# VHH binders against Mitotic checkpoint protein BUB3.3 (BUB3.3): the designs that were tried, part 11

Target 1, 314 residues: Mitotic checkpoint protein BUB3.3 (BUB3.3), of Arabidopsis thaliana (Mouse-ear cress) (f4i241)
Amino acid sequence: MSGDRLEFENPIEDAVSRLRFSPQSNNLLVASWDSYLRLYDVESSSLSLELNSQAALLDCCFENESTSFTSGSDGFIRRYDLNAGTVDTIGRHDDISTSIVYSYEKGEVISTGFDEKIKFWDTRQRESLVFSTDAGGAVGCVTVSGNNLVVCVDASMHIYDLRNLDEAFQSYASQVEVPIRCITSVPYSRGYAVGSVDGRVAVDFPNTSCSSEIKYSFRCHPKSRNGRLDGVCINAIEFSPCGSGTFVTGDNEGYVISWNAKSRRRLNELPRYSNSIASLAFDHTGELLAIASSHTYQDAKEKEEAPQVFIHRL

## First folded at step 1 (VHH)

Design s01 (framework vhh_sonelokimab_d1)
Fold by ESMFold2-Fast, scan of step 1:
Order: sequence, then structure tokens, then C-alpha cells
Structure s01 (fold): chain B 314 residues (1-314), chain A 123 residues (1-123)
Amino acid sequence: as target 1 above (314 residues)
Amino acid sequence: DVQLVESGGGLVQPGGSLRLSCAASGRTFSSYAVGWFRQAPGKEREFIGAISWSGGSTYYAVSEKGRFTISRDNSKNTLYLQMNSLRPEDTAVYYCAAGRSYYLESEYEYDYWGQGTLVTVSS
């Protein structure tokens, strides 16, 4: 395994769901099924905050340095004051809420849940829920890029224009042709990179009449190296924000691999981690990669080793 | 924002050479990758080549590799296309474009476009 392991006052006792770096600092959010949201200052190597939220946390995001949000197994959307160390609920899905992102363009929190709804929340108003719409199916993953919200349903991307939510979403079939597990926007591009349940990556351009020359799909991670009958799944995909054209992928067998997006060539493979890779996050400079080595309830049938979070320097 | 103006087009004989210039205005030109595209009458726009913001990386369409050279001068906010061994099929309107994407061979990944300059290769 590579990187410095993070140490917490209370060890992480259940699956890590998501790692998120602040867009402006080396503050890292760690959301986990043990009901804790943790804030870690990677620069000073210290735990800043540890808040029990009373429910398993499935996703998290920053609004700014002092405010973050989580989606929970109880359906509640929670807002955290990271300076005061407090948490409040702002609303709820009718079932488990699986994903949450912040739209800087709208100034709104966007969440999805097992109720197959996409809900939009504005914490500046008395009743935070401003809009709700149908996702068009069971949501696997979500990303926001500029004025576009992308919700993945099976092998399709459902694209919403945040400036005109009265219009129906546009459906785009990804080149992976199997369920999409993870998605990220390509920096400074109209493209999206997706990871599939069978180890493939595709780069797709849903808002353009692109030729096949610029769209691509390839097997990113090889077939199981460790005899798994359920195969290799790409659990995490992230682009470096530093303009290098590099992205990283993490699989359910503990492998983290970096790639050149243009040549599709493998650049580096880190020594295998002890658990599945549950989440990956670049810091705002692209110099640090946070890696969650953790069981995921999406893939694993039994409890793996205790969850760990590592910081790898690039 | 970036405004782009192409120049240097004209009539040239087969086998000849021509250098196109693209002058940019705007404070952020040096942070953009820039590329050249062309469009012949009745045909779709095609990629010719692109150069990264620093000038450290160049990308060329396979069909144009070795005949065309792209360069930039960030101190003058100018992009160049040196075209050698020109053929009649190189006749087209040539456009420069600025973008920030890793997929610079896609016209859809460019944010700013010039008005074009006509190149005619004929005897």
C-alpha cells in the first residue's frame, strides 16, 4: 500500500462512503457508515472535527470551508457547521438518500435517493426544498459540472440543465453498455468519465454531436487478479485538477491505477490496498490523493479488514 | 474572454508553403490551449493540430503529420500554423480556436473561435 495512514480519535468502525477535499484547502471530509462525519486537516496532519450524525452517511460535499452536507441511510439531508461543530437536518427523502452534490452555479444542494427523486435544497430559505423531480430510474451516481447535472441510471446518463429544470432530462447511452458505478466531470471539458461494474472506463460527451473518434471506452482494470467470481468493479474515478490530463481509478480488489486520458496508457499502479477502494479524492492542487481502503456494501458480501484512509503524494 | 483573428491566407501553388497567424486579445490567452481547424466547401470542419498553453505539447491530425507545424508566442498573444508541401486538397477556410480541454482534437471542446482565413492551393 502507498501513502500516510490517517489516525482518528475513534477508529472508523464501518465502511467509508466518500472522501471529499475542500476546493480551496487540504481539509478532507470522511463520511462513513459508522455515522461519523470527520474533518481532517491534511496539512497539519490533525483531526479537526468528528461528529456523530445518528445515521450511516452515504455521501458528502462542501459548500465552503465552514459548511458541508451529507446524505444519510435514514433519508435525511444534514448540514454541518464545521467551525461550531454542529449538525442540523434540512430535509428528507422518502427512502435512503444515496448521493449529494453542491451546485455553485445555483447555490443549491442536490440529492438523490432510493425514492428515485432528485431534490434541490436552498438553505437560505425557510423551507429548504425548492424543487423535486424524477430521476428516471434507480440512481447509481451523480455529478455536477457547471450548469449541467448528470444522474446515472444503469448504463445511461440523464442530463439536466440547471438553468431550465422545467425541461425533461436528455438521455445519453454510455459506451460502457453495463451499469455505471462512478462518474466525474473532465476538467475544462464538456466530457464525463465513467467507471463501470465490469472494470471499464468511458469518456463520453453527451451534449455534442461528437464522432466516434473522440469518444472512447477501454478495460481500465484487468479481469480479477485474485479469483473473484463477481468480477472487477471500478468504485471510484477522479481527474487530476492540475491540468496534467491524468485520472485515477480504484477497484473492488484494492488497486489504484493512474492513467493518461489522451493516450489511455497506464502511468502508475500503487501497491495493492488491503480492502476494496471505496473512494478517491484529489486535493485542490492535484498534489495529494486521498484513498479510502474500505469494504463497500455495494460489492462485498462480508466484512473486510478495518477501514483505512491514506494520503498519497503525487 | 478571448477574441481570435486569423490572417495570412491567400493563393499558393501546389508544393508551396504558407504561414497562418492567429492574433488573440484577452488577458487569459496564455492559459488556453489553441488549435487549428479547416473547412472545405461542402465538407464538415476537420481538426488540423493543437498546442498546449505552455507550448510544451503539440497534437496533429494523422493525415497532416509532418507537413504542418503549430507554434505559439504568448508574449505576442499569437498562434501560428506553418504549412509546407501544400496540395490542392488543402484548399479550405482555416480557423483558430481556444479551449481548455484534454481532448483538443474535438471542435466541441473549444470555447472561442476566429472568423477564418481562406487558403487556396491552385496552379
Scores: ipSAE 0.000, ipTM 0.275, lowest interface PAE 12.9, mean pLDDT 83

Design s02 (framework vhh_sonelokimab_d1)
Fold by ESMFold2-Fast, scan of step 1:
Structure s02 (fold): chain B 314 residues (1-314), chain A 122 residues (1-122)
Amino acid sequence: as target 1 above (314 residues)
Amino acid sequence: DVQLVESGGGLVQPGGSLRLSCAASGFTFSSYAVGWFRQAPGKEREFIGAISGSGGSTYYAVSEKGRFTISRDNSKNTLYLQMNSLRPEDTAVYYCAADLYEWGTLSEYDYWGQGTLVTVSS
């Protein structure tokens, strides 16, 4: 394993669901099934905040340096005041809420859940829920890029135009033929990179009629223990935020690999981590990579060791 | 016809400030990420920063963090780079760039301006 291990006031006692760096600082959010949202200042190597939310947390996002949100196993959407160290609920889904992202274009937080709804929240209003629409199925993962919201349902991307939510979503079948586990937008591009439950990555451009020769997919992680790639799941995929074209993938067997999207070449493989890779996050500079070495209940892998978070310098 | 035209370069003393502009035409400016690059004498082009089509997200190279601010005005089809606390090593030709060919090569900029020279000297 590589990187500096983060120390927390309370040890992480259940799966890490998501790591998120602030888009403007080295502040890192750690959301976990043990009900804690943790804020860590990577630059000063210090824990800034630990807040027990009383429910397993499945995703998190920043609005700004002082405000963040989580989605929970109880369906509640929570808002955190990171300066005051307080948490409030702003609303809920009728089932587990699996994903949450912030749209800087709309100034709204967007959540999804197993109730097959996409909910839009504006905390500046007395009633935070401003819009709700159908996802078209159970949501696996979500990303926002500019005016586009992409919601992954099975092997398909459902694309919503944030400028006109009265329109039905556009459906795009990814080049992977199996469920999408993770998604990220390609920086400075209308493209999306997805990781699948069978170890594939695809880079797709759903808003264009471009030829398939520009789109690509490949199996990207080492063979599983039995010598087959079946059973290797891409749990995390993230692009470096600058013009390098570099992205990283993390799998359910503890491997973190970096790739160059332009040359389609494997760049580096980190020494294997003891647990599955549950989440990856680049800091805003692309020089630091946060790695969650943690079992996950979304994967078939049983937990072997206590969850850990590492910071790897690139 | 896609065009990017930089302006605002010139001679500035160390510690000074300068604002560069890039006028864009020939494409739907608000729909695309645009960025700034520079090239110092005898060196390769270096990424400085980029801004999303809406202006909601910005990205900076580590070496420029805190001194340079990228912004855009979509009503004027103009990209800006505010440079503060300038140093002699900031002397370079500064380029505006747009990635309009997103399905071709990821994070590679397809359209470039002619550049504007910034000289930081006493």
Scores: ipSAE 0.000, ipTM 0.135, lowest interface PAE 13.6, mean pLDDT 82

Design s03 (framework vhh_sonelokimab_d1)
Fold by ESMFold2-Fast, scan of step 1:
Structure s03 (fold): chain B 314 residues (1-314), chain A 122 residues (1-122)
Amino acid sequence: as target 1 above (314 residues)
Amino acid sequence: DVQLVESGGGLVQPGGSLRLSCAASGRTFSSYAVGWFRQAPGKEREFIGAISRSGGSTYYAVSEKGRFTISRDNSKNTLYLQMNSLRPEDTAVYYCAAYEGYLWNPSEYDYWGQGTLVTVSS
């Protein structure tokens, strides 16, 4: 294992769903199935907030330093006042809500759920729900980059132009050709990197006239090194925000590997973590990597170790 | 400028297939990303899909889900739309369009053909 383990007032009692750094500070959100949203100040190595939300939390995002949101197993979208330590609900999906992101370009919260809806929320309005549209299928993962929202359905990216939601989404078939498990935008680029359920990464440029020579896919995590017959799944993929062209992947066997996107070269592999990698997050400088070692309910064997969060210095 | 002319439309029985062509003239066709759009009577124009300048990348609207395939032949300055398992709901005027920018903004495509009518009969 690498990095400093974070200490919490209440130990994490169930799966970690998501780690998110603030875009402006070393404040880290930890959302978990034990119903807690935790805010940790990595700079001072101190826990700022632990707030029980009454439902398993499946994803989280920042609007700013004082406001965050979660999606929950009960379908509710929750808003948190991180200074006051309060939570309220702004609306809900008709089924479990699995993903949530904040669009700085639009000033809206965007969520997806098992109801196969994409819902847009503006908390400046009395009624927060401003728009709802069909995702085109069961959503695996979501990212937002500028005016583009990308929703992954099976092996395809469904791309929405946030400036014109009346237009049908554009469908782009990923080069991995198996279900997409995670997605991130490529900094300073119009590209996206995806991780698949069978250990592959693809870097795609769906909204450009780019040459096919720029696009690639490769098996970045090998077939199981630890006797798993069902193989490895890339649970997390994140690009360093510093513009180095470096990204990191985490798999369901506890491996975290860093890569150079241009050369496709492996840069570093961290010592194996005791549980699956559930989430990865870079801080705003790209100098810190937060790592959640947690069962994900993909395999019953993953339940044996308590969830842990580590900060690795790059 | 590039000029685009669609062809291959006509009357097709439900369940049938049809291949549309779009012939480009003027400047070099390989300089443009190109796409297909359709407009049914009383409906807004909808994006079907697009193909990159080299032909190495294709992008599709989800609404047709695997029934339509886009290809291009830059040596012949021609864009194609292969349509399979046609339904009465596919009845529309089909347009090809050429664009130097992003593929999902249909209002900003620079050059448009005149359209070809596809009617999926009873």
Scores: ipSAE 0.000, ipTM 0.098, lowest interface PAE 22.9, mean pLDDT 80

Design s04 (framework vhh_sonelokimab_d1)
Fold by ESMFold2-Fast, scan of step 1:
Structure s04 (fold): chain B 314 residues (1-314), chain A 123 residues (1-123)
Amino acid sequence: as target 1 above (314 residues)
Amino acid sequence: DVQLVESGGGLVQPGGSLRLSCAASGFTFSRYAVGWFRQAPGKEREFIGAISWSGGSTYYAVSEKGRFTISRDNSKNTLYLQMNSLRPEDTAVYYCAASYLDEFYTPRAYDYWGQGTLVTVSS
């Protein structure tokens, strides 16, 4: 294990769903199945907030330093006032809400759920729900980048233009050709990096007019086991925001590996964590990596250790 | 017909402030990222700043960070550049440009360009 372990008033009692750093500070959100949203100030090494939300939290995002959102197992979308320490519900899905992201371009929070809907919420309006559309299937993961919303359905990216939601999504088949587990946008690029359930990474460019960018895929973290090569699910993938062209992957066996996107070369492997890697997050400078070592219910296998969050300094 | 028309240029003293406007017509302004570039005589066009289609994200050249502020009003199809603490080195023709693909930093990525407005910083 690498990094400083975070201490909380209430220990994490169930799976960690998501880690999110603020885009402007070392404030870290930790959303977990034990119903707590935690805000940790990594710079001062202090817990800022710990709020019980009455439902397992499956994803979280920042709007700004004082406002965040979660999606919950009860379908509710919650808004948090991080300064006042309060939580309110702004709306709901008709089933478990699995993902939530904030679109700075629209000024809206965007959520998905088991109801296969994508819902758009504007908290400045009396009725927060402003738009709902079909995802085109069961959503595995979601990212928002600039004018695009990408939802992953099986091995495909469904790309929505946030400027014209009346138009149907564009479908792009990923090079991984197996279900996509995680996705992130490539900084300074119109590309997306995805991790698959069988241990593959692909860097895909839906707009092929970018001829200087080369799309690729590779099997990362193949393991010789039981007399054969086995792949492991990649639960998390994130690009460093510092422009180094470096990304990190976190897998179901507890390995965090850093890669050079241009050379496709493995750069570093951290000592194995005790649980699966459930989530990874870079701080706004790219100098810190937050790592959630936690079992995942998507694998249906329980690990022996309690969930933990670590900060690794790069 | 697509048009981007810059205005607000002129002579200003060192240390002064100036606000440039760019009026857009002939295309759906609210769907384009828009930005400001400048070009001094004999030099290449230099990126100054850009703002995403919605106004939710802003991007600045490192050299102009903190002195210049970009903003837009989609209801008026207008882009603005507020320039403070102007220096003689800021003397250039300032161009407004629009990009559909949200590509901010390179001139060739921009689909539409204005004719420019001259800013002269001199005593």
Scores: ipSAE 0.005, ipTM 0.422, lowest interface PAE 10.6, mean pLDDT 84

Design s05 (framework vhh_sonelokimab_d1)
Fold by ESMFold2-Fast, scan of step 1:
Structure s05 (fold): chain B 314 residues (1-314), chain A 123 residues (1-123)
Amino acid sequence: as target 1 above (314 residues)
Amino acid sequence: DVQLVESGGGLVQPGGSLRLSCAASGRTFSNYAVGWFRQAPGKEREFIGAISSSGGRTYYAVSEKGRFTISRDNSKNTLYLQMNSLRPEDTAVYYCAAKTYFEYLDEGEYDYWGQGTLVTVSS
């Protein structure tokens, strides 16, 4: 296994759902099914906060260094005061809320769920819910890039213009043609990279009419190396923020591989982790990679190891 | 992970009703979408319907709509199938199955299966 293992006051007792670095610091959020939101200061190698939220946490995001949000299995959207160590609910979905992101352009929290809704929240208002719209299906994953919100439904990307939410989304069929498991925006580009349930990555450019954009798809992770009959799924995909064109993928067999998007070449494969890779996150410099080695509830049963989080230095 | 055990099967007369239960072992039942399937002798396994992990959404096979109702009680770690207006052709072994919240609520790709409970509809 690569990297320094993080130590927590309360060991992680259930699946890790999401790792998120602050966009400005080495503060790392760890959201997990054991109901804890954890804040770790990677720079000082110290645990800053462990806060029980009373429900499994499925995704998390930062608004700023003092405020974060989670989406929960109970549908509740929670806001955390990271300095006071308190949590409040700001609203809910009618089913599990699977994803949550913060739009700096809007100044709003955006959540999605299995109720097939996209909800927009502004915590500066007395009533936090400001807008709700239909996702066009059950949402698997979401990303925000500038004024574009992309919501994945099966093999399709539904693209919303945050400046004009009165307009219906644009639907784009991904090159992978099978359900999309994860998505990230390509830095300095109008493109998106997606990982599929069958081990493929595609880089798609849904809003460009310019043919200079290079679309591609490939089998990212090989067929199961460990006898898994359900095959290999890309659980996590993230681009380095430094503009090098490097991205990383993590699969359900514990492999983390780095790629150069411009040359389309595999750069490195880390020594196998004990569990599936549940989440990956780059710090704001691109020099650190946080890796969650954790079962997901998507994975076929194998000998279980306790969930662990590692920091790998690049 | 979760283990599933069905119960409530037995002999019932045509036109009768029966409620099946599926008891889940483990503290994470509320994290799974759960469905019901059946298999009659010499036939392929048939999907009946599924319910989301929160219970807020259900999806039914078209042929079973209106006669069968799926519900769950996460506080009791239990899934239910209420079967009404039973017919001789409903005779089958009934299975509960679970898949994760990341899966779409449909007939595909269930990870955990119970042992089954026999339902016989006959006079």
Scores: ipSAE 0.000, ipTM 0.243, lowest interface PAE 13.9, mean pLDDT 82

Design s06 (framework vhh_sonelokimab_d1)
Fold by ESMFold2-Fast, scan of step 1:
Structure s06 (fold): chain B 314 residues (1-314), chain A 120 residues (1-120)
Amino acid sequence: as target 1 above (314 residues)
Amino acid sequence: DVQLVESGGGLVQPGGSLRLSCAASGFTFSSYWVGWFRQAPGKEREFIGAISGSGRSTYYAVSEKGRFTISRDNSKNTLYLQMNSLRPEDTAVYYCAADSRFYEPLYDYWGQGTLVTVSS
């Protein structure tokens, strides 16, 4: 396995849901089903914080260096004071909350849940819930890029303009034509890269009229190299933020592969990890890649290997 | 054909207990996450708890911690919900649901529901 393994005061006892680097530092959030939110300072190689949240955590995001949020299996949206080491609830979904992102453009937290709602939260006001709308179906994954919120429903992208939430979402059918598992925005582009449940990546441009952008899709993780009948799922996809045009993918058999988006060529493959790749995150410079080697509940299979988080230098 | 059949609902007085059962057939029960949901009159459907295929992992809504316990018996293809210290607010139709992948936003299979009424 590649990279330096992170040490925690309490070992991770259940699936890792999400890794998130701070947009300004090498502080890394680790959200897991064992109910802990962990903050790790990668630069000093030290654990900064471990907070038991009393519920499995399914997603996390930063607002800034001192404030983060999680979505939980109990439907609660939690806000963390990372300096004080405290957690509070700001509201809840009527069912399990599966995704959470922060909109820097609006200054709002955005979450989704099994209730098929998209909820908008402003922690500057006494009652945090600002707006709630229908997602248009069961949500698989969410991303925010500027003024656009993208919610993936099956093989479709539902696109919301954060400047005008009175308008209905615009639906766009992805080139993968099978359920989307993960999504990320393409830096310096109006595009989105998606990973599918059958090992494909597509780069889609739903809101562009510019013909110079080239849409594509390809099977980047082939049918199982380890004897699985139904193939592999791309659990994680992330673009390097440094403008190199590279992205990385992680699959449910433990493979991490880097790609050149322009040439669509494989650049590197890391030595196989012992568990599925649950999450990938680049630091703000693109020089570090955080890798969660962990079972996921997407396959409904429990692995015996303990979850681990690694930092790989690029 | 996949089937989930709930039973054990009924009228109970405040402070009482009930055990709900969900009989599963038509799929490999031990490979599926199974859970309990409820819907009270005039309210949204809400999650109560879920249990992994092996039974080693359990997850509960915070509001139900300590009063409700989810368990399963894979040899009988049956899911259970033990409900203690019942309150009038627990009056609802209780549903069991199964999903091969817990991370799916909506469970694949649902039962018909069983009515629990908590009243004097």
Scores: ipSAE 0.000, ipTM 0.242, lowest interface PAE 11.9, mean pLDDT 82

Design s07 (framework vhh_sonelokimab_d1)
Fold by ESMFold2-Fast, scan of step 1:
Structure s07 (fold): chain B 314 residues (1-314), chain A 123 residues (1-123)
Amino acid sequence: as target 1 above (314 residues)
Amino acid sequence: DVQLVESGGGLVQPGGSLRLSCAASGSTFSSYAVGWFRQAPGKEREFIGAISWNSGSTYYAVSEKGRFTISRDNSKNTLYLQMNSLRPEDTAVYYCAAHLGYEWYDSSRYDYWGQGTLVTVSS
């Protein structure tokens, strides 16, 4: 294990779904299946807030330092006042809501659910639901980059132009050719990096008209399984925001590895964590990496430790 | 699309063993986890266990650990449930189901379900 373990007043009792740093500070959101949204001040090493939401939380995002959102197992989209320490619901999906992101370009929170809908919410309006559209299938993961919303369905990226939501999505088949588990935008480019269920990473450029940016994929598994070179599910993939061209992957066997995107070479491997890596997040400077060592329900093991969150200094 | 067909159910005496099969057809790449559920008369469906389609890692509900074993044969696109030391309480319709994702193993989250196979444990 590497890094400083975060201390919580109430231990995390179920899987961690997502870690999110504030884009402007070292405030960290921890969303977990135990129904709590926790806000941690990494700078002071103190728990700032702990709010029971009455449902397992599947994803979270910041709007600003004072406002965050979660998607829940009950379908509800919740808004949190982080200064007042309050939570309220702004709307719901007809089934579990699996992902939530904030679009700074639109000023809207965007959620997906098992109802195969993408819903757009503006909390400045009396009726928060602004728009709803079809995802085109079961959504595995979601990212927003500028005016593009990318929704992953199996091995495909469904790309929506946030400026023209009345137009149908564009479908792009990823090079991994197996279900995409995680996605992140590539800084300083129009590309996306994806991690697959069988341990592959691909960097794809769906809207590139010029060949100067080369698409690639490779198997990214740090450990053989049962003496065989099997893939291990990549649960998390994140690029460093500081322009180093470095990204990190976290897998179901507890490995966190940093990579050079251009050379595809391993740069560093952290000592193995006791649980699967459920989520990774860089702080706004790229100097800190938050690591959730937590079981996942797909590959839960017999001897799992309680979920823990670590801060690794880069 | 994945289609699932269960087989192997029947009458077994307490303490006996039974092996269920689930034949999958269609795209295996659309399935991230494939699992077994059961539903006893008058009860809700309950989770037994699951296997990751790609990695082969297994997960079991605590109450079934040691008695039930899930395995797969990728060459035959077949999932198995080996049940040992069967009890009258194991009497249920057993379902094979496929799901894409890491969600809670709730029956409402699975994309594809078989029709079920009846297992009766009685003397």
Scores: ipSAE 0.000, ipTM 0.168, lowest interface PAE 15.8, mean pLDDT 80

Design s08 (framework vhh_sonelokimab_d1)
Fold by ESMFold2-Fast, scan of step 1:
Structure s08 (fold): chain B 314 residues (1-314), chain A 122 residues (1-122)
Amino acid sequence: as target 1 above (314 residues)
Amino acid sequence: DVQLVESGGGLVQPGGSLRLSCAASGRTFSSYAVGWFRQAPGKEREFIGAITWSGGSTYYAVSEKGRFTISRDNSKNTLYLQMNSLRPEDTAVYYCAAGYGLYEDSNYYDYWGQGTLVTVSS
């Protein structure tokens, strides 16, 4: 396995859902099904905070260095004061809340749930819920880029203009033509990169009329190298923030591979991790990659090792 | 981890009824949506229906709607499938599964039981 394994006061007892670096520091959030939100300072190699939230945490995001949010299996949206070490609920979905992102452009938290709702929260208001709308189906993954919110339903991107939420979403069919498992925005571009349940990546440009922006798709991860009958799923996809045009993918067999987006050339493959790759995150410089080696519960018949988080230096 | 164990399978005559139970143990069963699937020999796994964590919403495959009813009792960590008007083509191993929502795709279900055999013979 590659990278330094992180040590926590309470070992991670259930699946890691999401890793998120701060956009300005080497502070790393680790959200897991064992109900803990952990904040790790990678620069000092120390655990800064460990908060039991009383529910499995399925996604997390930063607002700033002192404030973060999670979505939970109980439907609650939680806000964390990372300096005080406190947590409060700000509202809830009517079913499990699976994704949460922060819109810096709106100053709002945006969450999705298995109630097929997209909810918008402004914690500066007395009542935090400011808007709720239908996702148009079961949500697989979510990203926000500028004034666009992208919600993936099956193989389609449902695109919302955050400046005009009274309008219906625009539907865009991805080139992968199979369910989308993960999504990230392409730096310095109006594009999105998606990973599919069958091992493919597509780079799509839903709102572009620019002829120089060329969309593509290709099989990033080959069919199972380990005899799995369930197939290979891209669980995580992230672009390097430094503008190099490189991205990394992680699959359900424990492989992390880096790619050049322009040439689609494989750059590096890390030694196989013991578990599925549940989440990947670049730090703000692009020099560190956080890797969650964890079961994802995509395949309940698969036996996996205990969850681990690694920091790989690029 | 959540563990699921199905029970209640057996031999039943066409037109009969049967209730399957799925007993759950583990950390967060009441936080999961749960579903029933079946697989007949030589066939692919088929979705029957699912129920949300709260029991407030159910979703059924079109072919089973009206004959099968899914319910849950979170205080007992138990999921049920009530099957009425059974037909020979309902013969299969029945699985319960826990996952993130009301999906027909088995890949969205994270925990699976070992299955219970239902035989409808005539």
Scores: ipSAE 0.000, ipTM 0.138, lowest interface PAE 18.0, mean pLDDT 81

